# Designs tried in a protein design chat: VH-VL binders against p0dw94. Part 6

Target 1, 243 residues: p0dw94
Amino acid sequence: PAGTPAGAGASAGIGSDTGSNASEDSDMFPTIVFGDTVIERKEYVAALKAQHGAARLYFRQTYGVDPAEDGWDKAHDGEVPCRWLASRAIDELRRRHAAYLIGVDLGQVADDSYASIVARMEAVNSGNAELKSDGGIVYGRTGFDIDSYLSYELSALKNAYTGDESNPGMSLSDDEVRRYYDEHDWTKDGVDGKTPLDEVRGNVKAQMRSERYDELVSQRAEAIDVTDLPWDALYRFTAGRLG

## First folded at step 19 (VH-VL)

Design aa1
Fold by ESMFold2, fold request of step 21:
Structure aa1 (fold): chain C 243 residues (1-243), chain A 119 residues (1-119), chain B 108 residues (1-108)
Amino acid sequence: as target 1 above (243 residues)
Amino acid sequence: QVQLVQSGAEVKKPGASVKVSCKASGYTFTSSYYMHWVRQAPGQGLEWMGLINPSNDWTYYAQKFQGRVTMTRDTSTSTVYMELSSLRSEDTAVYYCARGRLFSYFDYWGQGTLVTVSS
Amino acid sequence: EIVLTQSPDFQSVTPKEKVTITCQASQSIRNYLLWYQQKPDQSPKLLIKKASKSFSGVPSRFSGSGSGTDFTLTINSLEAEDAATYYCHQSFSLPPYTFGGGTKVEIK
């Protein structure tokens, strides 16, 4: 095509440094891979949306600025709002994919891909619609959007893990439970002192199991290496969507 | 400057117990890092024994050692311990502590502690 | 528990020749395969993480490949200091963790 910028390697159609290349770059979602799993544009955009308010709050509290008013691409003491937000979105996806990978290890799901999750959601929705058409009874949610399905399935994965004492970390010794109880406050309003362990043992164990599961997810998320992602392209895409 | 320094070599009789220490320095001991124990019998490969989370005392032991191994930690000295009871000649090995997150590699290893079980 | 089967157990290789070591997992571990080198009387040292990513300071003659269940460590031109035992290790699963049986490489 006519007009290659002085910067080598520019694609056909770039006519100058001003304006045109920035718009094209900001609309292109780069290829993002967590190990073997492709990250879909839609799941990344959803993670950006979920973290958007946190980014605005952080920059307001830390620097007295609102990126929505002052710009998402301006540095504040070395921190750039769109880069901060992009990193948070990737970290959120790491956590979700990590929870699904634990499920894969236990044979609960086939993989951690967004496409697989959407396919399961659609199968559930279709099955429920067919049951209603036959005059049957459908208990629980009958129509999921992707956000509600993710919440449902992540909760189901956690409950399945924590409800099986054979899973690593879920078998709790009496000594572990007592130590945890001693390190935390188990008071009730209107009652002096700690509630006795024997009266709250179930709650103590449930809290321990939940925290251990969350720790396992956090550990697996950290093992998803994101160092080599195309961060510059991802930052440009993110900035272009934020304005 | 992460370092894992283990206690010295030990000679034990069959039926005794041994307690090997691993003192950590150069990082926050109660962090996201677990301490693993790996042993190596003479001329043999590496055998994972178990782990401890220093932050909350959670332990997990390989089935082969369940009932004979106990891992503990002392946060005031940044030290983990591995105790192996009812020793037999097959327990003669070098015992390593190794730092690592779950789902990840072992980035720092102790120097090893030779435990010899002989009559 | 994921079993890692490493092959061969032993090889004696002419200097400057290529060394190939394989590791087979009993089920998919994606790319969560590590390779360690252990010289006599030393602690193991990490060579390769994530099946194919060299750890810092590792000579370029070491490379890893594979995904899923079948993995390979390659030393393209064996040097004298590469005489060691090599272990694969998987980091995909929940505990327990496992190592391959090891491959002892000697200079011929």
Scores: ipSAE 0.638, ipTM 0.846, lowest interface PAE 1.5, mean pLDDT 88
Fold by OpenDDE, fold request of step 21:
Structure aa1 (fold): chain C 243 residues (1-243), chain A 119 residues (1-119), chain B 108 residues (1-108)
Amino acid sequence: as target 1 above (243 residues)
Amino acid sequence: QVQLVQSGAEVKKPGASVKVSCKASGYTFTSSYYMHWVRQAPGQGLEWMGLINPSNDWTYYAQKFQGRVTMTRDTSTSTVYMELSSLRSEDTAVYYCARGRLFSYFDYWGQGTLVTVSS
Amino acid sequence: EIVLTQSPDFQSVTPKEKVTITCQASQSIRNYLLWYQQKPDQSPKLLIKKASKSFSGVPSRFSGSGSGTDFTLTINSLEAEDAATYYCHQSFSLPPYTFGGGTKVEIK
């Protein structure tokens, strides 16, 4: 008896901009501003996509339901999946913009706006194309898309920050390093037990700086006030993208 | 209620060191709040000296005080300390501890500690 | 380093008159400006956050405005209890932090 292959459940992804008749009102992206930086529709939608899996996982783990199957607008113990996802997307954007604003403060980038980021990406892509035409070797990706570029540039900003000991939190004393080392497990492949500090000192410092940077980003993200955002309109927009 | 209680007034000679304490209460000491130190010379404005993160003990000092100031914490007593060495007459001031998150405001202040440096 | 310049340094004002204090930043700080009040022999107190948002318990006669580089603190009708020194402070940048030079307001 040939077991009928279980039908691959169509992963109801975030609906593409294909015009299903959701009411014209649900499709308008509201004006969202972080301080004086306008958030673009494209970057918000990208953030939704990035957090979509996390939202599904959260509701599965917390309530035993999959919003993709049960509905994104159904409330569970007061939590609504589409609202939860929208909130998470905004949080991701806050963190991203916070990181860029730290870069602005350091003079590494001029602006945190999506348009500025895209402009920088295009400049890099154009430069790489020119180098290739001249017979130069371009190390890495020949062309960035926006997601890849964001990842690249954010990593570069982090590395630049953590690589300068004059930046807040990046100067580490021997005592701080020792204390941090003592509080954490440091294992090396092929070595039984805790690796001596002298062998992992660089890694310890790198991890400490990374964590301190992340804390700074978090602090700055929280300083971005989102209380006055048009949340209801944002929820409607989000729901329209998920249905 | 959040309270910051500082140690009492100090009189020191030039070249000596002073250590001022700030005891915090009414909130989680190792939360996302930093402790800042701000001083004010008589009849002058506010001068930021530095900060300490009580959760991970990292510090950042204003350039003017680097090499002379040390900020420390005791999590068991929820107390932050500011030590200033090689005291000069110009260091005569009221010293304040202030609670605040980065990229935000100072919401609570200590009562201030007068440090007088005189021969 | 961001420099904050306050004006004027001193004002002597009759009760019930309007007081205006300005703070100029050396570069854009968006709306991340703070105003503090310090009365004689007291610690500073927060009045205004994010350039225009009043802190809890602050009388309605106090208001803040501005964005970018130019900011204003306004007291619509000065009360005797408002005799104090006012400081602007920015929360946009990483440390180190700086304060404005202060504006002393006295009652005539």
Scores: ipSAE 0.729, ipTM 0.875, lowest interface PAE 0.6, mean pLDDT 92
Fold by ESMFold2, look of step 20:
Structure aa1 (fold): chain C 243 residues (1-243), chain A 119 residues (1-119), chain B 108 residues (1-108)
Amino acid sequence: as target 1 above (243 residues)
Amino acid sequence: QVQLVQSGAEVKKPGASVKVSCKASGYTFTSSYYMHWVRQAPGQGLEWMGLINPSNDWTYYAQKFQGRVTMTRDTSTSTVYMELSSLRSEDTAVYYCARGRLFSYFDYWGQGTLVTVSS
Amino acid sequence: EIVLTQSPDFQSVTPKEKVTITCQASQSIRNYLLWYQQKPDQSPKLLIKKASKSFSGVPSRFSGSGSGTDFTLTINSLEAEDAATYYCHQSFSLPPYTFGGGTKVEIK
């Protein structure tokens, strides 16, 4: 494994706007594709940030080391923290893109690309800003950043899927609902015994639908093939971002 | 090695039902793999009928078979079942079970079960 | 529901010649196209996944290509044991899943 480049040996970028990284090679984001969808540098970097704490926890629990103190590029029984983190960031992106691909299949969104999501977010933000500036009333969230917009849109996709019985897995027979109810605990605080099915039928169905949707997303994420990604280049980019 | 072994051939009259079994071995039956059923009429192509998730008993059926097909599983014997009711002569086919995740390929197939529906 | 159209329905081919089978999807399935081989009196067997990736143990004479709606299976030099029916299958959509109508390949 390579550590982050530093000092006089780095291939620097051009101009004063090139930022704090010393090596041009460590700043070169490789081309990453999930099927036909290009993964953008910004969404990968955001996924790294989101998984940073999980990586620190994992190495602390497993090896008694903290990559933030001991280095992200040192192997511990064959595991390298920056490579572990890179893989986990890719897996997070697989799950997100999988949820969007279900939406694509159902005509709910045009594609799973980061660029299209940003464009929709910017359109919503611009519309709200113009309405406020023109003296109108804006209901709901007045401005999204990309993280809040992703959370909002992913929740909307899940709710649209689970709320339509014509979608695969969402039509539940009485026998299926009773079986699920029988196999699970439906107690209520302050009430002795299991709450009768007729009182919790809506909650049982909602939980069944949510679990089936989450399983569909997991299955689709598994189908996004990442074996042929330029992993060595991605590991080098990741190490440079962490060093 | 993964193996799917199906029950033997059946001869049925129109209006009857048939229940075909598929016993799985060589992998964890209640894993992330689904069991699919695919049939093939004589001289015809492959037709997907539906699926079951052995881990939680979720089923989904092709619209053509909705109301006539029932898929079940027995985790203690690692076996799935497909029952097709109200049989017609057009249901004469070889019925296959096949293992696969959703959005993915079928990597192992049973040997097939010939069901003949004749007057 | 995504319709897969295979061509041709049937080929009778001299040994060692190249076989080309096409599959066209009614809408984009990205690279989620699979090829199966079914020999007489046998269950289908996977040859190609993700349009172009050979499954384990598949002879190198088999290859797949394509993306979007247009896909091809190629047998570069036909062997006697390759006499079979070949099916394309898509795994992009939510259930239900669909197969092409098949292409029967025979030896002259």
Scores: ipSAE 0.653, ipTM 0.849, lowest interface PAE 1.5, mean pLDDT 88
Fold by OpenDDE, look of step 20:
Structure aa1 (fold): chain C 243 residues (1-243), chain A 119 residues (1-119), chain B 108 residues (1-108)
Amino acid sequence: as target 1 above (243 residues)
Amino acid sequence: QVQLVQSGAEVKKPGASVKVSCKASGYTFTSSYYMHWVRQAPGQGLEWMGLINPSNDWTYYAQKFQGRVTMTRDTSTSTVYMELSSLRSEDTAVYYCARGRLFSYFDYWGQGTLVTVSS
Amino acid sequence: EIVLTQSPDFQSVTPKEKVTITCQASQSIRNYLLWYQQKPDQSPKLLIKKASKSFSGVPSRFSGSGSGTDFTLTINSLEAEDAATYYCHQSFSLPPYTFGGGTKVEIK
């Protein structure tokens, strides 16, 4: 008797922007500004969605509760899931904008605003569509959605930064590389023990550059002051989206 | 309380090297803070020289000082060093260490170290 | 490299008068401008961060304004203790860093 595959549990998603029944007051997205960049509602909601699973996992692991079942507004040892999620979403946005601002500083991108990002995505999509119509081969997705484009563009920014040794932190001395290699384990498939430096030197450098870039992004993200954000309004908005 | 204490005044001849120290206290030395060096010639403005990350020892120097400046750190003593070689009369200045995060401000400064380069 | 140009280089001001110092950036630095005060024979001290936010312990007579490329430091009523050189600095860019040329404020 062939066992019936267990039904994929419907991931209780963050309600679509079109849900009618939340009280008019709970639907107002507060004005959020990172320096001089306004955070758009869509951008924030996307960040919430991205962090939703992490929030559930955190509370399951830490407190043995699932906010999706027990409620997002219920406090556990002083932590409230909707507030935790909101904070994580803001942190994600800070990192994203920080990476873009580094790109802006270096002239890699013109602007870090959500509208500018969308415009670039649309331009890429249009270009790909045209290429396809002309019989060209479009490698990959025929069209980006905003999430896939963000991932793509952020990766491109990182690669561009880490690929230029003239950028701060990307020049590595042999001594630095050696020290880093000595402090970390380097294993290669099929090789027992630590792989010789000469065989992994490129990987070592790549990892070092990646980590230094991430540190720069983190530093810049932290420089985005969020202490004065309308947190209470943001929590209410977030709670309204999770119900 | 955060403190940056620098080494004492130095008098050097042209062509010599000078090594100035900056001992940090009152915070985790290998935290997210960088140590910057800024100099000021007599009666002149502030000039940024470079930075060091005490946590991973990477440095970045202003182009003007490339090849002549070396910044190092000793985590065991929470001390940063700035060595300037091939000294010239124009290198006569007060040298400051300053703590700061990237994309932020210098919140604490050393007291300064006068380096005099004279024949 | 972002260049910061301060004006004026020097001011001699009577106590209780208003002092205005300007800093212009060669490109937009948004609101990531800093102001430092340096008194004679002392290390620089942070006064203003993010163009307009006062640092802890800074008297209310000090204020900063501006965004993009043009910034202003204002001392609303100059005190004798405010005799110093003031420097603008930007925190928008990656290194290398530069300071403004400084503005020396003296008391008449």
Scores: ipSAE 0.823, ipTM 0.918, lowest interface PAE 0.6, mean pLDDT 92

